VH-VL binders against q9y8t7. Designs and how they scored, part 16

Target 1, 261 residues: q9y8t7
Amino acid sequence: MRDSFLQKAIASAKDRTSLLEEIAGNCSPKPGRPSLSSSIREWVYRVGGAVIAEYKRCSPSAGAISTLDPVSYVQATRDASAAYSVLTEPNWFCGSIELIPYFARYKPVLAKDFIVSETQIRIAACMGASAALLIMEALTPRELQELAAAASRYGVEVLVETPDASHAVEASRLAPGSIIGVNSRDLKTLRVDYEAMLREVSKAREQLPGEVILVAESGIDSPDKALKAFKAGAQAILVGTAFMKNPQLREKILAELLQIP
Below, E stands for the ipSAE of ESMFold2; O stands for the ipSAE of OpenDDE; V2 stands for 0.75 times the mean of E and O plus 0.25 times the DockQ between their complexes.

## First folded at step 2 (VH-VL)

Design Zb6 (framework fv_zagotenemab)
Fold by ESMFold2-Fast, scan of step 2:
Structure Zb6 (fold): chain C 261 residues (1-261), chain A 121 residues (1-121), chain B 112 residues (1-112)
Amino acid sequence: as target 1 above (261 residues)
Amino acid sequence: EVQLVQSGAEVKKPGESLKISCKGSGYSFTSYWIEWVRQMPGKGLEWMGEIDPSDSYTKYEKNFKGQVTISADKSISTAYLQWSSLKASDTAMYYCARRLDSYTWGPFDYWGQGTLVTVSS
Amino acid sequence: EIVLTQSPGTLSLSPGERATLSCRSSQSLVHSDSNTYLHWYQQKPGQAPRLLIYKVSNRDSGIPDRFSGSGSGTDFTLTISRLEPEDFAVYYCMQGTHYPLTFGGGTKVEIK
């Protein structure tokens, strides 16, 4: 992500806070939500890696990516997915908090948004989300700690997205017990870079305690790229647009994982 | 109606300063990046750089960094391209265009009419 | 930086004929989000460029269906199925996947 876009996304999220407070009212987190970390660990034990499948209806440049409704997407993807990442950001990605229940009944849901308030975490949990995304580059260290603590009070797990191994280590210290994601960028372009992400995942794995779950984010559009991410030390991968465009990719990744003894 | 209107043609001598403008209307100016593109006489299009008007964050193509300054005044929905000291090699048509401010790098969907800058002794 | 090579440099055709324009990139234009940010623009003499096709194959609003884009990775094509008199122009491809943003050298479609 570029810094100026993050600033706009943060401002938009803050503006949405008052509406979310009105909608959320006095709601309480839905009981019986499945654990994201437990599902990842189960899939790692069984097949050597976990897939977090992202449901993404649109992006700024693509417009509509797929007309596949949530029910149809779940039916096509649930057998090979440990969890779902569901976009709740409405202005850039056509997301909605109302999407969460369609996925939460089947798998743990990661609410994917520019989260800047406790209210966003609470309403996601009320809709059935098991985890919330915190973007380290969008938050001060204090904000990260405060939001992680808020998530803990609601029984919501946190996935902290970081750009490199150094930030991954720091995020783990600031938010103990969090799942750590690596979404690295090319230093020349400031855009997410699959090869840079692999290097940073490998470095982070060497420095983090073995019990910390690492997630490789973005850039994975083939079984070979998925396997390399797992071999680099990630326990899970997060795959968005590639699954929306090619549902068979999940089956191919699972088939490759099952070949590893 | 979305429109980008650029300032009029300029005739300058080497060493003179110049500031040209690009005014957006009919849309939320701070929701789109402004792109600057040069086209030398009889040549193709060259990307120069861009600005996010919401915070004045800029990116430049390396050959233009330090040679020009890109700025914006969001209160009047206007972006600027400025030279402190023009060279004859700056003779070109300069276009502004908008690009959706986003995580992804989409197309230049609306363009200004262009500002012809002629630099000669 | 990404180099976009357009060919041919000039294409001389009559109205009613099919035009096929090539754009090849020095490296893959597939972004990590799996989108390909390859766009096509049309420029007529004395006019600003206008957007024709974005993200390989999507027509911009108001662009006739005789214009189509295709391709993947490093090899892209703009096709005009039946040239109309108003289609004689210079066509540019542009990539948005990597900074700096870069344009191809252009293909001039001229009347024979």
Scores: ipSAE 0.000, ipTM 0.395, lowest interface PAE 18.5, mean pLDDT 85

Design Zb7 (framework fv_zagotenemab; at its last look DockQ between E and O 0.01; V2 from the best seeds 0.00; counts 0 for: pae O 13.2 > 2, placed apart)
Fold by ESMFold2-Fast, scan of step 2:
Order: sequence, then structure tokens, then C-alpha cells
Structure Zb7 (fold): chain C 261 residues (1-261), chain A 122 residues (1-122), chain B 112 residues (1-112)
Amino acid sequence: as target 1 above (261 residues)
Amino acid sequence: EVQLVQSGAEVKKPGESLKISCKGSGYSFTSYWIEWVRQMPGKGLEWMGEIDPSDSYTKYEKNFKGQVTISADKSISTAYLQWSSLKASDTAMYYCARDFYSTGPLEYFQHWGQGTLVTVSS
Amino acid sequence: EIVLTQSPGTLSLSPGERATLSCRSSQSLVHSDSNTYLHWYQQKPGQAPRLLIYKVSNRDSGIPDRFSGSGSGTDFTLTISRLEPEDFAVYYCMQGTHYPLTFGGGTKVEIK
């Protein structure tokens, strides 16, 4: 969609934040939220990799992706997922913060939105989210640092989404302790760049401390692509559209994961 | 009328540098990405890469990264494809095309330049 | 990278006949926005490619209705219902869903 989409999404998020500040002035993070990073590490230990299953009802310019309700989606995916990524952006992704409590009953939840304020992070935690997405291309370095610090105060982990290894290294420096994502989707064009993601994941793995969790995002629609992402150095993969359209794909990916030492 | 006009045919020797151009007219140049496509003699079409003229952001097919440079000068509505050192294997017809702007991903090549034939002989 | 396999490589037909051209993708071309970015181009000798069909089945402006596209996911077809003399050309499919953008190997429609 180019930069104009990202700018509109950011402006919308700022407007939504003003409303949320009035509504959630005194809410506190829900206690007992499971750790996203701990769940990923446990799955890596057990089967060699983790799947973050994304629940996304629609996307920009296309409308509905899936008619699966949250209950059906959880029943289809919970045995193969380490976590859920839940879209809370309402205008382009048909998301809602109200979805978080349901998914949080079963797995750690990553709140996926264009996060531009501490209020969005606090509310996600109030609803039960364990982690929040920070998009590096949508934030200045200072904004990234400030939002990561805010997340820490609320007991919310962050997954910083980056376009390449250079940004992944910088994101890890600016937001220590964060999970780092490398996105195969170009945010300017919205095209999937899986091969570039593999190269950048491999480069990032070499440059980042071993304890930093790497997530390969988007473009994984086959067991072979999942296996290649894990072999490149990702500990987790984010799978959205493929899981929504073909739940049986999860069983094949899990079978491939069991072959990784 | 949307037009993409490419520079004329070139005959070069291996090792020489070359810069060919693609000038857009009849539209807002910075609002559409420019695509570069190669066609070797008697062969099919190969995507080389693309550029956003508004900020010179580029994407390359991996085999062309480091072999060519894609650039644009928005002040004169012109995109460029450049080689620092030509090889005989660079002999091909080179097309520029305008990717269609949409509310989704950049979509398809609706408008094409007429092509620039580059011949590299040793 | 996405591999687009076009078949047949060459199709020898007479004017008035129906042409059916296949393009198969190694992976799904459905984008997360639910659009399928599979397009068809025509190239005549000595000319630049010309867009015929975009997003599987939409005819570009000025393209005659004898050209139609169909398919889904990984299997796509270009049909020319009644060949005219000007339709003898090479036809390429292309995908725009995934980087790198890729073209099929082409199907040459030639006069018998």
C-alpha cells in the first residue's frame, strides 16, 4: 500500500488512543498472564520451534479473510500453537481489544495493532495480553525506547517488528529484552518477500545475542517454508492467513518441527 | 496520456559502464513505482527490480543486486538502470514499466516503455 | 521464489479456433487481502509486452472480450475464444503477490 497506508494507520491509532484514555483511566494489568517468551522457549525445547497463530478477520482493501469465529479458531489451532497474535486494529483488520480475553484463556496473547501510545499497551495488558507489537518502521528510535519502557512497567513483553537484520540489531539495542521479528511483508508495497526474510533472519541470528528470540513473520504457507525459517535461525514463526484458510497446514508444520534436532 | 519513454539502443564493450533511462510523462511520477524487466535474445521476461521515485527506495531480484543500480531523479521524472562494468551476458532488451497504484499491494504493469536494446560484444 | 509453469510451450492453431493457455504456480498467489495477483501479458515480435488481464479475470481497458482469464490459488487459464490474426503472439503470466515478481516461461501461439 505504500507509506500513505502506514501514515493513515498511525493517525487512526492516535485518535483511538484519545478515546481509550477516557475509558481505561484506572485499569490495571490482569494478573497471571503467561509469558510469551517462556512459551516460545518451551516449544523450542520440546519440538525445535514455536508457532504464533494469528487471528485476523480482514485486511486492508480486501475485506473478510475468514468466517471462523474465535471459538472455532482456538479449537482448530491450540494444540499446535505456542501463542496467539490477536489483531486489535478495527478499521483495516476488523480487530477488537475485546477478542484478547478469550484467546488469553488458552495461550499467551500478542496484541497486534499500530501501537503509538502507552495507553494501548496498558489496555492490552488489562484485557489479558502478555505482549504487544511495536512496528519499528512506524516509530522513531525515541518512541520505540519510550514504548518499550512503558511495556516493561506494565509487565508486557514486546515483539519489535523489523524489516531487516540491521534494524533487528538496532531494535534489540533500543529495546533490550524484546523479542525481535523479521517481517517478510514489505510495509511499503505489502508484497511478501520470503527469501529476503530468510536472508535477514540468518544475518540477524549471527549478530544478536543467543538469548534474543527471533520470529519470522508472514509468508509461511507451507511446511517447507516453516522448516527453512527455523533452520535460518528463527525460534518462532508467525502464521496468519494460511492457518485461517487451511487449519490442516498446522499438523504438517508440527510434523516438520519434530524433525529439527 | 501516460507514457514511459526509454533511451535509445546502446552498443558497448565488456567492462564499460552504462546508464539507461526511462522518462515518465502524463502522470504524477512520484505516485507510482517503476519496474525494470530484462528479456535476453529469444528468451522470456525477467523481473530485475523496482524503485519508489518519491524516496528512491529500491527492491532487487537477488541475482541483479550488485550487478546493476536502479535510481530515479524525481525533478526530471526519470528512472535509471546502471552498470558499472558490462558483461556480454548483459546483452538484452530492457523494459521499464509503471506498477499500478492501488489500496493493496502494488499490482500490475499497465504501462510499459518501448524498451532499450543493449548489445555487449567482445 | 515462485515458479510459474506455462503449458503448452507452443500452441499451433488456425484463425477462428479457441486457444486455452495454462499457468500453474508453485505456491498460492492469494494475498492476505484476498486478491490474487496473477496477470497475463501479450508480446508480439519487436514490441513491448501489453497487459491483457489483471488479477486473474479483469480485462484491461481496450482488450477485446474474446480474451478471458480464470482460475484460483495455483491454477490459472487464459482463454481466447476465437483467434484473430493479430492474436498470434507469445503470452506470459506474471505474479505480483510475492517478491521477487516472477513471469512464466511463455506460451507461443503460432499460426498452423
Scores: ipSAE 0.363, ipTM 0.758, lowest interface PAE 2.9, mean pLDDT 87
Fold by OpenDDE, look of step 3:
Structure Zb7 (fold): chain C 261 residues (1-261), chain A 122 residues (1-122), chain B 112 residues (1-112)
Amino acid sequence: as target 1 above (261 residues)
Amino acid sequence: EVQLVQSGAEVKKPGESLKISCKGSGYSFTSYWIEWVRQMPGKGLEWMGEIDPSDSYTKYEKNFKGQVTISADKSISTAYLQWSSLKASDTAMYYCARDFYSTGPLEYFQHWGQGTLVTVSS
Amino acid sequence: EIVLTQSPGTLSLSPGERATLSCRSSQSLVHSDSNTYLHWYQQKPGQAPRLLIYKVSNRDSGIPDRFSGSGSGTDFTLTISRLEPEDFAVYYCMQGTHYPLTFGGGTKVEIK
């Protein structure tokens, strides 16, 4: 069977884990990290929805997205974002774990990578991450449980990325207390289906307990799409490529949210 | 070990300018906000304002806005509190403190400097 | 601004006795994130304040278990179960839920 992108990414992550273990000896998770879930809840309370601004310089589908540096990105996004999603995968996303400390100064940070080991979570915590991404399609149920438990031990929240509502429900059971994300991007083909995501977000919200934070991931590139995601039942949206190309888009999204009675 | 070390006691006359310092060590200086607190002789604690040393963003309590200036030099991990023209009523102990969380204000102060006594008299 | 009222102003007790300190807020200190940012500090003469309790009931590192915090909404209490000689000091409550940050007037715990 030919390796999909996901399989290649997982293999790369495993290799990187070995390297991280060499430097993990002096690493201890930083105390006093703010909560991603708390920040999201605050924004939901204040304006009806939260925006997670993703810093992503490259992607497999787009190649180089933007040369915008972290400082400029923060300057443009700081006031209207609940949190930052930071890509740490180096090969396809031009990310780095070294980016986490900078963003963590301003907002709760979601460490976004292909996480397949406890070591990755521990290192992310050491760098100051408030949360770590677990991709359900990249893990067995047992692995998901184990990594979620590890995250808990390090005081790191977990965002479980899922492809649909049924998986969202399962993820909530496998990883209690986790934030649930629904991604519109097919990790095998890298295609984005925004409408499909909306449908699944809506279905997920109908089935998930009210206290579970639901995040709509990917495919949002306009204020209208953002609002539809919130109306579908998402408490937060994760926006990457669109913000990298146009950081001011976040202000437009916020403006629309503020108009909602 | 996290430490905040403040500059020494000051004796000044009304109308003089003053700048006191708070140096942080044992942690990433730019990752935590610095708070300033005043305590007049025999009185309670008063929050004056705060600074994000990463970009020098500042916020003041309304009574201190325009009366003092809070700044920071991240290159030497130091925060400052300064007056352009001291008054006798500025006589007090001044403390710097570090927020617990790294992402902003509205927290609690886990670490404190030892305080700087400022005496203003004619 | 949030006004924190501490009572009593002065509490005279002997070593070994129980101390109960009150802090009342002019409005709810529950933040939109569901946390309550009410904290307690101890200050001894000639020293900087020291954090005792954060977020109502959590003891900071190194704080003895004789110190405990409780309360909700607008009413909060610091309890010292058995006073030690080193516990005679001034205690301040502080809120970090709303700007501006504010302190209570303090309660002086003195030797009877």
Scores: ipSAE 0.000, ipTM 0.481, lowest interface PAE 13.2, mean pLDDT 90
Fold by ESMFold2, look of step 3:
Structure Zb7 (fold): chain C 261 residues (1-261), chain A 122 residues (1-122), chain B 112 residues (1-112)
Amino acid sequence: as target 1 above (261 residues)
Amino acid sequence: EVQLVQSGAEVKKPGESLKISCKGSGYSFTSYWIEWVRQMPGKGLEWMGEIDPSDSYTKYEKNFKGQVTISADKSISTAYLQWSSLKASDTAMYYCARDFYSTGPLEYFQHWGQGTLVTVSS
Amino acid sequence: EIVLTQSPGTLSLSPGERATLSCRSSQSLVHSDSNTYLHWYQQKPGQAPRLLIYKVSNRDSGIPDRFSGSGSGTDFTLTISRLEPEDFAVYYCMQGTHYPLTFGGGTKVEIK
């Protein structure tokens, strides 16, 4: 039987963590890292929604996506982005923890990887990350709880990626205080189900306390889709490949948000 | 040579049950997804749903969910499309197809079965 | 759901002529992996569909080079540079980026 992409990514992450510990040593998290949640709330207050701009050089099926370097990407995107999501996974996404400082100078950084150990969280914070991704489907409930607790000890916020509203509610219970993401992509097929994601965001918004930040992830490649996600109850959106191809897309999304009463 | 061989044409009455088959050969059956497509008389193609035969994970188009059952028996390399109670509106040609599967997303329907004509009439 | 609109509905041409078939999507078909999962199928009377072109412009194995695909985002074209007698058929575009998977309504290429 074939291992799923997620299973392969988890196994790779465990292997990488051992090597990373040897290379990075026992570094301490950088002081003064800005809050991802505070930045999102500021943008929601000021504009009615927040954009998390993702930097991704490769993907599993497409290989190299862009040759745009981190500095150029930041120059094109920073004025209208609440935060950056930085891929640190090297094998399928061509990422590295060394990318984090380039972005962390300007905005809060979400370290985006297949996180399976607290060592990954600590090292991301050493490089300046404000938050780390936890994929609910990659972790047992106990693992999610333990990693979220570890993140708190390092002063690192957590974004928990979930497939639907019921999992979003459970994730909020297991990892109190975390930011909750709803992903439009089926992790087994990798196809996008944007309309289902909108419905699940709306259901999650009704069931979650108003203070919980809800993020719509993947499949948002136009101002119309961004607006619909915000209207469904997301406070932030995470946009990847569209930003790598058209960094000014965020400005068009902001123009749509100005029409929110 | 990859082949998808479907069961023969069916003539049924409303309310009857039916199970049609799609047998794969020439490849590792559990390594690729099977897609089901409907073509109503004189009409275009409609995606109905899909199955991963390795673990029976199934995804349905919303209007077919609850109306048909997609299943597989990997021991005999066969996928199935099943109705518990046929309607006259189920009269159509039904195709199975093998989805291309790389290390990432499902992509396109490379190999198709010959089709099974289902006729439901009083 | 994604609506694929094919035009024209019918294209009446003679062998040797160039055929240009359009497929327009209601939304962008660019996946977050930067691929565009827009495909073309040929269906002859009484037969199952046959894959011609995958991911906009890639010919499937054994498809003659007179078939080509192009386009991006929402606008796509299948071109048959010189029609052969066996090319008179119905052509469908399909998208696989978004659930549910959807087909266009088809373009019938018929002999004038």
Scores: ipSAE 0.012, ipTM 0.592, lowest interface PAE 8.3, mean pLDDT 86
ESMFold2 (binder alone), look of step 3: mean pLDDT 91; pTM 0.938

## First folded at step 3 (VH-VL; framework fv_zagotenemab)

Design Zb4d (at its last look DockQ between E and O 0.01; V2 from the best seeds 0.00; counts 0 for: pae O 12.1 > 2, placed apart)
Fold by ESMFold2, look of step 3:
Structure Zb4d (fold): chain C 261 residues (1-261), chain A 123 residues (1-123), chain B 112 residues (1-112)
Amino acid sequence: as target 1 above (261 residues)
Amino acid sequence: EVQLVQSGAEVKKPGESLKISCKGSGYSFTSYWIEWVRQMPGKGLEWMGEIDPSDSYTKYEKNFKGQVTISADKSISTAYLQWSSLKASDTAMYYCARGTYWDLSPKYAFDIWGQGTLVTVSS
Amino acid sequence: EIVLTQSPGTLSLSPGERATLSCRSSQSLVHDDSNTYLHWYQQKPGQAPRLLIYKVSNRDSGIPDRFSGSGSGTDFTLTISRLEPEDFAVYYCMQGTHYPLTFGGGTKVEIK
């Protein structure tokens, strides 16, 4: 029987970390890494919303994506991005931890992988990451709490990716102080459910304290969708393929944000 | 031979319950989603929802959620669509189809269809 | 939800003629993975639909090369280069990129 993509990614991550557990004590997290949450709040204050620009070279369902090299991508996106989300997962996303320092020169970096061990978090911090992704659907409540605590010890913020408002509220309780993401992509089917994501962001905003940062993830491929996500209560949006395919999208999103009173 | 075979036509009264079946053969049943599609008389095709037979994870179109139940029994390679209380407006042809799972050559299309089950609900 | 608008509703043609069917989407169908999950199905009277074209332009196994698909973003076309007697049917487009999955209203290709 074939496992879901998420189950395969988790199993792969566990296999990848076995060697890393043995060597992880040799590096020190870089000091002075900028705060992802502070960057998001600054952009929200200045223009009403923040963009996290994702760098992704491959996807599970399409393989290699037509994309810019890292230098060209940064040049196209840096002036309007609050942060970068950098895929470090090597098997399906063609990522690498070696990409982190390149982006961290300019902006806070979210290390995006299937994180199952604190070793992954420590190594990301050694490479300059400001934050790490935790996928609520991949972790038990205890695992989420333990990994969030480990992230705190390494000075790494956490973005907890959740499927809906009820899980967003639970994630905020289990990992206080974390940034909370609501993902428009069904992790089993990989299909996009943008309208459901908007509803769940709105519900989460109503139920969460105002200081909790909400991020709308995936499926945001136009200025109109970005604006709707911000109006629903997201402080940040995470965009990938749309930026990689259309570098002018950044300027259009910013222009729409400036029209909000 | 890869195929989906559906249960036979049904004639029911409003308020009655009904469970129709879709049996897969010739392939690994739990490796693919099963989709349900309604076609009302003289109308086009409407997606109702889908199920992963391996763990019964289910996704519904919003207007069908709570109106029907999609389920599967992987031990006999069979998916089901059921109503607890039929309405005359449920009169339609119902198809099951095999959806492409992410971990296969991902078409995300419905590549194999059952023959359909006609459900007629009349007073 | 994504609305797929097919045109024309009915296309009356003779065998040997070229058929061109349109499907327009209310939103882009390009997935975050860069694929476009727009598909075409054929349904003959009294039969279940069958897959013709997947992901815009890929013929399913066993589909004759007279069927071709094209398009991008929001505008898509199914072309039958030379109609055969067995091609008179209803044709539906479907998108699989966004929940809920949606079909177009269909184009009936009928004999003149």
Scores: ipSAE 0.013, ipTM 0.626, lowest interface PAE 7.7, mean pLDDT 86
Fold by ESMFold2-Fast, scan of step 5:
Structure Zb4d (fold): chain C 261 residues (1-261), chain A 123 residues (1-123), chain B 112 residues (1-112)
Amino acid sequence: as target 1 above (261 residues)
Amino acid sequence: EVQLVQSGAEVKKPGESLKISCKGSGYSFTSYWIEWVRQMPGKGLEWMGEIDPSDSYTKYEKNFKGQVTISADKSISTAYLQWSSLKASDTAMYYCARGTYWDLSPKYAFDIWGQGTLVTVSS
Amino acid sequence: EIVLTQSPGTLSLSPGERATLSCRSSQSLVHDDSNTYLHWYQQKPGQAPRLLIYKVSNRDSGIPDRFSGSGSGTDFTLTISRLEPEDFAVYYCMQGTHYPLTFGGGTKVEIK
């Protein structure tokens, strides 16, 4: 009975649906949520690129990886971030839907979880999230399309996470208007393939319409890696605790971005 | 006893095909990745690629992609490394090793190694 | 691709002496989970490699305590506190943080 980490995470998400429905009740999406895509585009206009800063307390490989409270995290990262990625998965990432309202006060929030139900999208919107993560490798094409449609009904933008350029193109077709992410992390081993991600980001940029926002994910732990991701064609990068822990990363990314045509 | 047993030494001519094997025993074969490592005569170790035997998902080092095929047959707990057309530059010792556990083993290291298969390609 | 540089290429030592082996990475090996996946392997002539140390400093099961690993980020060391005859071998570092997985060029510890 071997299940991959991804399969176990999906099963857990399905099991959480009942409790989440009880907590959510008949809540309505919070009005006036800022747009994730608009914030990214504004940062690209002003400085040439955008950072989505991820607040993550735990990971499946290491357990607890951060003792930073949300207040300290926002104070350190707000002025350099276009948006926050907030983990709501509780079992492996120590996330909570209750974190969303705090971060949403400052920036657009991407709700990051193994999303398998419309209920997860609805409650995220009720809490103030601007966007929800859909993992292409976790969903069938039909499921992806149906969840993206549900997000649209709730006024929630979608970031579709993909492993390569061909999937990025397909994801954009299945979920028009979505932000597209290329992830350097292998979901089976959790190892990072940064160079492959750069090649796939570059290929995806060539194939996707210019108006589609492309995000490079995982493995960006230095200013040089961030710069290369932007030069490959990403408009935004998703950065975890390295963004908080490295003041040089925050400062140099902004300085380097100003030099990109 | 947990072990990986590889097929015997091979002597081949350029242009010939070859398939070598790595059989796991004493553990759940589908619970671990199989790694392939090359060592050319007098040289160091080179990672070639890996396979998840549970679904045959593969990763290759770019210089080996298209040169070799990694596969596995979970029904007989065996992984394979295959060449469609051997070159003299393929002369090397080939090791298989046990890699990452499916539940993300904290080691992420190659803890069990096969004895190696020496492949000699000459005219 | 992450390049691992091992030095020296060869150490000529006698039994009872201390061996210190270096492995330097071209980039940080710290994973997003805050672990560093830098491992050490021993290979004797005509034999398959054997895992010695995983994640910088953890001895694998059955490895004598004379073997120790240390380091952080990009600079790593394997120390053999008191060489025994069976320790004369080639030692390789390997990183498991990034694809492709890469090995260092090896350090040969040989008897004088």
Scores: ipSAE 0.615, ipTM 0.830, lowest interface PAE 2.0, mean pLDDT 89
Fold by OpenDDE, look of step 3:
Structure Zb4d (fold): chain C 261 residues (1-261), chain A 123 residues (1-123), chain B 112 residues (1-112)
Amino acid sequence: as target 1 above (261 residues)
Amino acid sequence: EVQLVQSGAEVKKPGESLKISCKGSGYSFTSYWIEWVRQMPGKGLEWMGEIDPSDSYTKYEKNFKGQVTISADKSISTAYLQWSSLKASDTAMYYCARGTYWDLSPKYAFDIWGQGTLVTVSS
Amino acid sequence: EIVLTQSPGTLSLSPGERATLSCRSSQSLVHDDSNTYLHWYQQKPGQAPRLLIYKVSNRDSGIPDRFSGSGSGTDFTLTISRLEPEDFAVYYCMQGTHYPLTFGGGTKVEIK
């Protein structure tokens, strides 16, 4: 619907794109940034799963989540994450594109925003991002293809966020080589359904080629839930709110992974 | 435009000190490592060492350790290569380049190169 | 350290011909993360090196499709399908899988 959060977010992103274009004159990213997919594969190989730690200070549903600063966040469990997901959307998530350089010093960075333009991807890359989020429900198939292609030109990997297994399969076809994420959060109602996510992750894994990296997004707030996501077929999990409230949860998840025979 | 710009050519005598610079622009300087590469006249490329501008952590190739010093000033997006006492054998082209290094992961390709600084050391 | 051996040392060809350059590693360049960090650079006379191919087979931005990379483990190849006048240069392979980082000796592609 026109008044949905997603529509508002898209509109805001378009406006911000225009502003970014005014200041992006000297930005020309090249390939060579650390790979998100490579990091995920390494962690899968070493411990059986990868954790993408999301830095998110606010959300539309929760409001202010935490006042934890980036330094404290990184210091909590620097070695317990394969990558960082950084919210750059400023209005509802209290994010900033200027956060990317800091996190990029330590891990591959997924730039998370409502990306609707090539400019957003280009600038994120210049800031040091290794990957960019594309939300399938926010884009037409053609737009998804075009933005994925643009990302490729800049050496930026793409994580396509999808609502279910069917869309995951479609996304993999529209954007070959992309990382596929299944999000348990309804972008219209902002409700989270963890069990639904697990089912869709399992279904997606059954249908996707083995080389496609599958990420379980949102709804994970315990080591048990993390392990279930991995067992369902996810190579990586993306955890935001839970880590912001309790950064040590990352270490607990890692500890559990290491106990898996 | 993403680029690395190096300081100008140097003509020195043996025993003199030298510090050359490499300035980055068009990207987040602290998000990438700076690599230094030597190329002697008519010869191939040699990796000398690297620096993480974010915290000035350095790593050297064994033959260059103690022979040169790599440093950086992130406030002006500049990396440096310096000698305390030059030798004639230090005559070469020196390149800086942008690389990536995170944790203990291997290096990614050097995707941006400076134009090089020619250093000539002769009596 | 890993030794990269490039062959031939010099390759004399005419414009329009196919160029095949070899880079052999003294040990496997496959990293634990399953990636192979073997890269190719082009250096023209009087210029700085330019990244050509990264991770065995990926063309850098702006690199024409006549350039391609292939190989695995210890044997790698750079192919120029049809040489253009501007392609006559020295080509270096480089590995980033193991410290210290090392370059090959280079292959000079010159006009016959």
Scores: ipSAE 0.005, ipTM 0.487, lowest interface PAE 12.1, mean pLDDT 90
ESMFold2 (binder alone), look of step 3: mean pLDDT 92; pTM 0.947

